# VHH binders against Phenylalanine--tRNA ligase, chloroplastic/mitochondrial: the designs that were tried, part 2

Target 1, 376 residues: Phenylalanine--tRNA ligase, chloroplastic/mitochondrial, of Arabidopsis thaliana (Mouse-ear cress) (q94k73)
Amino acid sequence: AVDIGGVAIARNDVVREDDPTNNVPDSIFSKLGMQLHRRDKHPIGILKNAIYDYFDSNYSNKFEKFEDLSPIVTTKQNFDDVLVPADHVSRSLNDTYYVDSQTVLRCHTSAHQAELLRKGHSRFLVTGDVYRRDSIDSTHYPVFHQMEGFCVFSPEDWNGSGKDSTLYAAEDLKKCLEGLARHLFGSVEMRWVDTYFPFTNPSFELEIYFKEDWLEVLGCGVTEQVILKQSGLENNVAWAFGLGLERLAMVLFDIPDIRFFWSSDERFTSQFGKGELGVKFKPYSKYPPCYKDISFWISDLFTENNFCEVVRGIAGDLVEEVKLIDQFTNKKKGLTSHCYRIVFRSMERSLTDEEVNDLQSKVRDEVQKKLNVELR

## First folded at step 4 (VHH; framework vhh_lunsekimig_d3)

Design g13 (from g01 with P98E G99T)
Fold by ESMFold2-Fast, scan of step 4:
Structure g13 (fold): chain B 376 residues (1-376), chain A 121 residues (1-121)
Amino acid sequence: as target 1 above (376 residues)
Amino acid sequence: EVQLVESGGGVVQPGGSLRLSCAASGFTFSSYALYWYRQAAGIERELIASISSGGNTNYVDSVKGRFTISRDNSENTMYLQMNSLRAEDTGLYYCAAETYSEGWETYFDYWGQGTLVTVSS
C-alpha cells in the first residue's frame, strides 16, 4: 500500500482492470507517493524550498503551504471547478489518467483551488505531483510537479488604490512574479505575453531572457469571478499562478533529461547533497542510443499520446525519445501512415541488442492490439 | 471530421478594415475557447486575440482598441474585426479552437490552415 496524504492506497484501488474507464498502468501507480517535491536534497525539493523562501521573506510568511494534498481527485475538482468545458480534450482518456468515471489523477494543482477557498484559505501555495498522458522526449514525462499560488483581495485592499479591482490584482500579480523570477534567475530581461487559461481573465505568461533564449517561467492571471462566486467570495478578486518545477529545475541545475529526476543512481543524487540552488549538474558516462523505426497505417483510435503510452508501458525509462519522422497519405485509399523513430537509451547502463529487439517486438504487437493500427 | 476554415483575408491599404471569419465543424463549438494567431515573415507565430466559451476576450497590446474578436455559437463561427490596419499587421492569420490547459500549460486541439492579410499602399 502507498501512503498518500495519510491514507493507505492499495494497487487495486488505482489500477482497475475491471473498470472500463480505468487507464492507469502499474508504471504510473509506482510514481504515487514518491513526493520528490518534499525531499530537501532532491532538485525538485530544493527548488520548491527556494520559492517558499521568496514568499516567506517578501510576504511576511502570509502564504500557507499545502504540499501533501492527494493527487487522486474528483472530475469535479479537476475539471468542473476550474471551468474546463464538458467536451474539452483534456477530459479525454487519451490525455488524462482515470481511476474511474468520477476519479482522476490530477493533471494540475489548480484542482485544489475551490476546496481550499471553501475552507477559508485566502493566500496559499500548493505543490505536488501531476499526471498527464504525453509525448516522450527530454522534457516530457507522464508525471511532473507543479506549484500554484493563489491570493484573494477584499475591497479594503483596492478601494484606496485609485484602480479597479482587476487592474489592482493584475499589477500586484506581475510585481510579485517579477520578484520571484529575479530571486531564482537574478538580473534578467523579462516580458509579459498575453495568453488564455479557462480559470483566469486576463491571462499572462512570464518569459525571461536566459542563456540567449526566451524561457517561459510561469502562467498566471486574475481568477475568473465565477470561481470566486462559487466559493462565497463574490465581492472579492484574486490572482493565481502556476509553474512546472521540472522545467525550471532543468534550466537552473542544467539537467539535460527529465528522466534524471526519477534516478536513484548515486552519480546523480550525490550532486545535490547540500540542498542548494546553485548546483550545476555534471554529466557522467553516456551510453549508446539504439534507434528503431516503426511504420503503420493509423486508425480512428490512434493518437500520438496513446502510442507513447504503449511505448512507455513496455520500455519504461529505457525509452529516451519518440519522434514522428514521416507522414504519408494514400489519397486513393484515404489512409494515412505514420513512421516513428523510437530512441532507446538508459542513463545508467548500456542496452543489449537482444533487450532492445525484445522491447521493439512487444511495441509492434501491443500497438496493433490497443490502437488498431496496421503495420507497414 | 473536425475542421476550422479561415476566410476574409486580402490586400488592404493602411488605415483600412477587414473582417476575418473562422467557420468550425465537427465539435461542440459553444463549449470551446477560440483564438486568433498571426505569423509574419521572420517572426514567431503569436497569439493576438482570444475569446472564452463565456465570451470573455483578451488582446495583445499592439491590437487593443483596433481589433475585436467575437463568436456566433448559432453559426459555429468566430470573427476578428480588424480596424485601422498597419503595415505590421501583415501576416498569415490562423484560428485555433481551445487552448488546452492542463493547469498552466497551453496547447491546441484544432488549427485552421490560415488566411493571408497584406497591408500595403
Scores: ipSAE 0.126, ipTM 0.460, lowest interface PAE 3.0, mean pLDDT 87

Design g15 (from g01 with A97K Y107P)
Fold by ESMFold2-Fast, scan of step 4:
Structure g15 (fold): chain B 376 residues (1-376), chain A 121 residues (1-121)
Amino acid sequence: as target 1 above (376 residues)
Amino acid sequence: EVQLVESGGGVVQPGGSLRLSCAASGFTFSSYALYWYRQAAGIERELIASISSGGNTNYVDSVKGRFTISRDNSENTMYLQMNSLRAEDTGLYYCAKPGYSEGWETPFDYWGQGTLVTVSS
């Protein structure tokens, strides 16, 4: 059993072999309740604490913090309440972990905004683990951590400002988040980029110029009025933002691979013992990579995310990267072939040829079985 | 699943015109804002034009008044009409669809293969 928000969750409540919708493997179940964001000496927890310090110092401790809400949510919470279209790719079994047809592992912390608004909360930060079926490379992992902020305004807040409610909220949002970026990164050049999120209008992305490149820090916007109306807040406006903690932590701490966040190796964990920002990760022994290529004719069941799920299910954190290296279409036969390079590398030891060959053999067997592909 | 296929690129003389098309499938086309990006040699990929689900358009200053973005929801196709083309408009043009790639951080989750536009005499 795993303790999630004070509730014991059994394996068979999440990994449902009897339910055709269930696509949660044991490897993902094992990540539930780990709560890296609540560990004061873990880089994710350190970053969360630094962001909380910003809000406490600049907003007189007015933001409530929610960091132990269950990541097991309804499809209504995860999709409908945040206005994700019915046919959006994120609703697919190829992209989201389903416990059953009405229950998912949350893809984002936005899954809780309607719930918290209905409970009467108006200024809050939500932090927690989020889950997505995704590619395999140095910056993508099926479990990562997100922080979301939400702030509601009443007519008395903007009526004296000379601005309409939407402009008032948007300007307040930008000032708040520019301050946060300066708090984390110091004096850096910033720019706002117009974008689209289904749950905000207008929508923005904050980028900073850091180490000779523009880096996306967070997404944000003025909350869609429909979301506020659900909670009886039709006379109010609100802003929301969200950010990925791993992305920012990798930049701030100079961590080269997202797999390090899940390492219990003392060579990694000991570097963060003071619980402070400004630590730069120091690499230890680098072990050699092992490359294995696999080619097959794809089927209608094939997606890269489903292929990466097979690879992760077999190799766990021993796989560093999966990359499409060749694509060939035989138009006369209507067949398409993909060739992927799988890079096996441990962060902690050298892998043997026998071990890598065994993993690759299992991958070859499982992709044929699960994805109905024909090896080439 | 989601597919974006660009077409209409080619070689054109300065002052000429081209019309790019982006044929989309695998999602409810009418529900999404859509974007045209341009990548020139030695320059990072740049958002040059966008169109909302309701038809509202935005352009980067360098193309405003010369390029026109439009959409045909009945054909699931987005267009970029390019007039008064300049040498600096040379590049690979990408159609893009925003989404939930990594929540708030990466809303642009799908790209086409691109179509090459070369403006030369």
Scores: ipSAE 0.066, ipTM 0.347, lowest interface PAE 3.4, mean pLDDT 87

Design g19 (from g01 with T106R)
Fold by ESMFold2-Fast, scan of step 4:
Structure g19 (fold): chain B 376 residues (1-376), chain A 121 residues (1-121)
Amino acid sequence: as target 1 above (376 residues)
Amino acid sequence: EVQLVESGGGVVQPGGSLRLSCAASGFTFSSYALYWYRQAAGIERELIASISSGGNTNYVDSVKGRFTISRDNSENTMYLQMNSLRAEDTGLYYCAAPGYSEGWERYFDYWGQGTLVTVSS
């Protein structure tokens, strides 16, 4: 059992062999309750604290912090309340971890917006672990951390401003987030890029020019009015922003692989013992990669995310990358073949040929069984 | 179906000019920001220029003053006017539009196939 939001959750409440919708493996269950964002000497926790310091110093401690909300949410919270269309691919079992047909591991911290607004909160920050079935490379991991901010305005706030409510909220938002970016990155060139998010209109991304490249820091926008109406706030306007903590921490701390955030190796963890921004990760011994290729005829059950899920289930953090290296269609048979390169590499030690061959053998067996593919 | 189709690439001498076009279909073009990315051999794909739905433009420092991004919402087309071309401008140029996102991270961008620009004598 793990303590999630003050409630003890047993394995069988999340990994449900009796439910045909359930696609949560034990490897994902093992990440629940780890609370990396709440560890003061972990890079994710350090970054969270730095952002909280900005809001505490510049907004007089007026933002409430929610960092222990349950990542187990309803499909209504995760999709409907944030205006994801009913036919959207993100609702599929290929993209999202389902506990049952109406319960998921949250894909984003936006799953809590409507709940917190209904409870009467008007200025808040939500931080927590989020879950997505995803590819395998140095920047993608099925569990990562988001922070979201939300701020509601009343007519009294904008009626004297000479601006309509949407323009008032958008300008306040941009000023707030430019300050946050300066707090984290110092004096940098910034730009606003128009974009689309289903729960905001207008929607923006903040980019900074950092180390000779444009870096996307966060997404944000003015909250869709229908979300506010559903929460009894039809006479109000609000802004919201969200950011991925791993993405920013990798840049700020020079961490080259997302797997490091889950490392218990003292050579990694000791570098962050002071709990401060400004630490640059120092690489330790580099271990050799082991390359294994697998080729198969794909099936209707096959997706790259489902294949990566099989690889992660077997190899855990010993897999560094899965890359499609070749694709071939046999027109006579109407079949398509994919060839993937699996890169095995540990951050802690050299892998033996015997160990890698055993992992690859298990991947070959499991992919045939679970995805109904034919090996070539 | 969302499609982005680039054109206008080719071989040009140093100091020359090219105009790239990106024809878009399958989405409400006027509502989206649009981007030009460049991929050079052995170098990570980089964002060169962007234009917002409102027409605001941004450029990476290496092309500022030489390249101009523009859009024609009536024709659903974005352009990149490239002047004073240098050998380091050689690469594949990609048109991109942000894709639908479930949350704050974009799941994917819509990408064109790329158009090759070669600056050589």
Scores: ipSAE 0.086, ipTM 0.416, lowest interface PAE 3.1, mean pLDDT 87

Design g20 (from g01 with T106Y Y107S)
Fold by ESMFold2-Fast, scan of step 4:
Structure g20 (fold): chain B 376 residues (1-376), chain A 121 residues (1-121)
Amino acid sequence: as target 1 above (376 residues)
Amino acid sequence: EVQLVESGGGVVQPGGSLRLSCAASGFTFSSYALYWYRQAAGIERELIASISSGGNTNYVDSVKGRFTISRDNSENTMYLQMNSLRAEDTGLYYCAAPGYSEGWEYSFDYWGQGTLVTVSS
């Protein structure tokens, strides 16, 4: 059982082998309740605290903080309430972890937006673990952490400003987030890039010029009016932003691999003991990679995300990267072959040839059984 | 399967007008925000106009007041009315719809083929 906000969540409530839509493996269940963002001496918790300090200092403690909301949400909360289209790829079992046909592990903290607005909250920050079926490399992991901010304005806030409500909200948003970027990164060049998110219009990304490259810090925008109307706020305007904590923490702390955030190794954890920004991760002993290639004819059940799920389920954090290295199609037979390179490497020790061969053997067996592929 | 097809491009003199259309199929049109991008020779593709599912519009400064984006959900069609056209408006115009979302990390993967607009004497 895992305790989340005082609620006991049992394995069988999440890993439902009796439900045909369930695609949550035990490896993902094991990540529930870990609460990395609530640990004052973990890089994710340190970054969360630094952002909270910015809002407390510059907005007089006006933003409420929600960091213990359940990551188990309805499809209505995760998709419909934030205007994700009915045919959107993120609704697929290939991309999202389903507990059952109406219940998912949240893929973003925006899943709580309508809930908090319905409860009468108008200025808030939500921080928590989010879940996505994804590729395997140094910057992608199926569990990571997001922070979302939300701010509602009433007509009395903009009526004296000489601006329409949308322009008022957009300018306030940009000023707020430029201040946040300066708080975290110091005096840096910034630019705003127009983009799209289904729950905001206009939508923007904030980029900073950091270490001789443009870095995307966050996405944001003015909230779609239909979301506000659903919560009885049709006469209001609001802004929202969201950011990935791992992305920023890797840059701020010089952490080279996302798997480090899940490490309990003292050589990693002890470096953050002061609970402060400004620490730069110092690498310890580097262990050799082991390369294993697998080739097969793909099937209708095959997707790269489903293949990565098989690999992750077997190897856990011992897999560093999965990369497509070759692809060809026999047009006459209508058959396509993929060749993937799996890179096995631990951050804490050298892997033996025997254990890597055992892992690869299990991957070969499971990919045939679960994805109906034919090995070559 | 999602498909976007642009039409209405052509050659027009400076100060003239054109109306572009983007016909959509294979998705729930009324649920999507929709975008017009343009690509001029030697310049990266840029977002010029957007319209949300609720009808809210946004424009890049260079076209604001001259271009109007609109949508007809019953016909699954989005429009771009272009007035007071300038030589700098010459380019390939694309309509776009979202194809993948990672929450706040978002990319487009549904694009039309583009329709050419040439503003010349």
Scores: ipSAE 0.042, ipTM 0.348, lowest interface PAE 3.7, mean pLDDT 87

Design g21 (from g01 with E102Y Y107S)
Fold by ESMFold2-Fast, scan of step 4:
Structure g21 (fold): chain B 376 residues (1-376), chain A 121 residues (1-121)
Amino acid sequence: as target 1 above (376 residues)
Amino acid sequence: EVQLVESGGGVVQPGGSLRLSCAASGFTFSSYALYWYRQAAGIERELIASISSGGNTNYVDSVKGRFTISRDNSENTMYLQMNSLRAEDTGLYYCAAPGYSYGWETSFDYWGQGTLVTVSS
């Protein structure tokens, strides 16, 4: 059992072997309730607190903080309420963890916007763990942490400004987030990039010039009016932003691999302290990688995300990277073969040949069984 | 498969008007925001107008009051009505629809081939 938002959640509430839609493995269930963002000495918690300090200092403590909302949400909350189109790829079982046909592990903190607005909240920050089926490399992990901000305005706020409500909200948003970026990164060059999110219009991404490259910090925009109307706020306008905490923490703390955030190794955890945003991670003993290649003829059930799920389910945090290294089409057979390189490496110890060979054997067996592929 | 096809470009004299059309297929048109981008010689492609699934519109300042974006969900078509055309409006006009967007992540847009608008005497 794990405590989520004051409610005890059992394995069988989330890993539903009796439901054909369920695709949540035990490895993902084990991450629920860990709350890395609420640990003052963890890099994610340190960063979250630094962002909270910005809002508390510059907005007179006007933003309410929600950091313990359940990551188990309805498909209505996760998709419909934030205007994700019905045919959008993110609704696929290949991309999202489904508990059942109406219930998912949230893939973004935007899943709580309508809930909080309905409860009468108008200025808030939501922080928490989010889940997606994804590739395996130094920057991708199936669980990461996101922070979302939301701010509602009334006609009285913009009527004296000489601007329409949308322009008023957009300019306020940009000023707010430029200040946040300066708070976290100091005096850096910034630029705004036009983009698209289903739940905002206009939509923007803030980029900073950091370590000789443009880094995407956050996405944001003016909230779609239909979302406000559905929440009883038809005469209002609002802005929203969201950011990935791991992405920013890896840059700020110089952490090279996303798996480190889940490490209990004292050589890692001892490097960080409460309020210490300026600490740079110092590498310790490096263990050798082991490379294993696997080739197979793909099927209609095959996606790279589903393959990565098989690998991650077997090897856990012992897999560092999965990369497509070759693709071959046999025109007579009418089939395509993929060759992947799996890089096994622990952050804490050397792996034995026997251990890696056992893991690879299990991957070979399971990929044939679950994805209906033929090994080559 | 997603497909966007632009039409309506051509040569027009300064002060004239053109209406561009973007016919869309392969996705639930009414559920997506849609965009018009412009690429003039020697400058990067810029977003000039957008229309959300809910009908909210946005324009770059240089075309505000002169251009009007609209959509017809029954015909799966988006329009750009261009009035009071200037020489500076000359360029390739692209219709775009959003690609994969997962929460606050940057999406890749689906693009049409572009339609050329030339404003000259």
Scores: ipSAE 0.272, ipTM 0.628, lowest interface PAE 1.6, mean pLDDT 88

Design g22 (from g01 with Y100T E102Y)
Fold by ESMFold2-Fast, scan of step 4:
Structure g22 (fold): chain B 376 residues (1-376), chain A 121 residues (1-121)
Amino acid sequence: as target 1 above (376 residues)
Amino acid sequence: EVQLVESGGGVVQPGGSLRLSCAASGFTFSSYALYWYRQAAGIERELIASISSGGNTNYVDSVKGRFTISRDNSENTMYLQMNSLRAEDTGLYYCAAPGTSYGWETYFDYWGQGTLVTVSS
């Protein structure tokens, strides 16, 4: 059992072998309640605190903070309330962890937006763990952390501004987030990129010129009016933003692999003991990678995300990368072959040939069983 | 139905130029950011250029100053002008558009079939 927001959650509430929709493995259940964003000496918690400090200092502590909301949400909260189309790929079991047909592990902190608005909150920050079935590389992990901000305006806020409500909200948003970027990165060149999100219009990404390249910091926009109407706010406008904490923490702290955030190794954890922004991760000894290739004819059950789930389930954090290195189709038979390279590497020790061979053998067996592929 | 169709690929000598086109249909073209990706044999597909709905452009370092992305909203077409081509620019060039986004990420739901660019050397 794990305690989240004062609610005890048992394994059998999340890992439901009796439900055909359930696809939550024990490895994902083990991540629930870890609360990395609430640890003052962890890079994710340090970054979250730095962002909170910005809002507290520049907005007179007016933003309410929600950092202990349950990551177990309804499909209505996770998809419908944020205008994700009914046929969107993210609703698939291949991409989202389902507890049952109407309950998921949240894929984004926007899942709480309508709930908080309905409860009468109008200026808030939501921070928490989010879950996605995803590829395996140095920047992708099935659990990561997001922060979302939301700010509602009333007609009295913009009526004296000489601007329409949407322009007022968009300009306030940009000013706010430019300040946040300066707070985190210092004096950097910034640019706004127009983009598309179904729950905002207009929609923007903020990019900064950092270490000789343009880095995307966050997505944001003016909230779609349909979302506000559903919460009784049809005469209001609002802005929202969201950011991935691991993405920014890796850049700010020079952390090269997302797996480090889950490390209990003292060589990693001790570097953040002061709880301060501005620490640069110092690498310790690099251990050699072990490369293993696997080739198979794919099936209708095969997706790269499902293959990565098999690899993660067996190897855990001992797998550094899974990469498609070859693909061809036999058009006459309608068969497609994929070849993947699995890179095994621990952040903490050298792996033995025996250990890697055992992991690869288990991967070969499990991928055939679960995904109906034929090895080549 | 959403469609992206690339054209303009071909064989060119080092130092030469090509202009790629991506003709789009089935969505409100002017409202979306659009992207050019390059896929070389044995290498992961790489984003090389992007253009926002507002016309803001971005390029990977290896093509900066040589490639220019543009869009014509009246013709529902995106372009990539490629100058001073090098052997390493050889590859399949794909245009991409987000069909929808998920959370605060743009998801590339629509891809063209690709157009081959071969720079001989």
Scores: ipSAE 0.279, ipTM 0.638, lowest interface PAE 1.5, mean pLDDT 88

Design g23 (from g01 with S101T)
Fold by ESMFold2-Fast, scan of step 4:
Structure g23 (fold): chain B 376 residues (1-376), chain A 121 residues (1-121)
Amino acid sequence: as target 1 above (376 residues)
Amino acid sequence: EVQLVESGGGVVQPGGSLRLSCAASGFTFSSYALYWYRQAAGIERELIASISSGGNTNYVDSVKGRFTISRDNSENTMYLQMNSLRAEDTGLYYCAAPGYTEGWETYFDYWGQGTLVTVSS
């Protein structure tokens, strides 16, 4: 049993073999309750604490912190309440982990906005683990951590400012987040990029010029009025922001692979013992990669995300990358062949040829069974 | 299959007006925000105007007060009314809709083919 948000959750509550909608494997269940963001000497926890320090110092402890909310949410919370369209790809079983037809592992911390607003909270930070079926490479992992901020304003806040409520909220938001970026990265050139998120308008991304590249730090915007109205706040305006902690931690700490965040190896963990920003990860012994190619004729229901799920289910953190290296269509048969290169590499030891061959054999068998593909 | 088709571009003299239309299909139009982007020669594509599913509008400062974005959910069409056109408004105008977003990450947008607006002489 795992303690999640003060509730004991058993395996059978999440990995439901009797439910046709359930696509949560044991490997994902094993990540529930690990709470890397709440570990003061883990890079994710260190970064979370640094961001909290910014808000505590600059906003007089006005922001409530929610860092133990359950990642098991309803589809209403995860999609409908944040205005995700009914036909949106993210609602697919190919992209989201479903416990059952109405219950998912949250894809984002925005899943808690409406509930917290209905409970009367008006200024808050939500931090937690989020889950997505995704590709396999150095920056993508099916579990990562997000932080979300939310701030509600009343008419007395913007009346007399000479600005309408939306402009007031947008300018307050930009000032707040420019300060956060300076807190984390120091004196850097910044720019605002207009973008779109279903739950905000206007919507922005904050980019910084860091190590000769423009890097996206966070997304943000002025909250869609319909969300506020649904929470009884139709006379208010609000801003929200969200950021991925792994993405920023990899840049700040010079961590080259997202799998390191799940490492218990003392050569990794000991480097963060002081619980402070400014640590640069120092690589230890480099282990060789092993490359294995697999070619097959795809089925109508094949997706790369489902293929990556099979690979992750078999190899766990021993797979470093999966990439499409060739695509061929046989015009006479009307069949399309994909060739993928699977890169096996451990962060902690050398893999033997026998281990890799065994993993590859299991991948070959499992993709035929689960994805109905024909090996070539 | 998502399709966005722009129309209404053309040549107009400074101070003139033009109305662009974007006809959309293949998605639940009323549930999506929609945008107009502009790309001038040698300039990066920029967001000119946006309209949310709830009807809230936003504009880049250079067109505010001159351009008006609107939508007709019954006809699955978005419009850009352009008044007091200037030589600097010359460019390709693109209709766009969000394709794939997951929380605070945007993976791609759907784009129309663009419609040329020339403000000359």
Scores: ipSAE 0.275, ipTM 0.641, lowest interface PAE 1.8, mean pLDDT 89

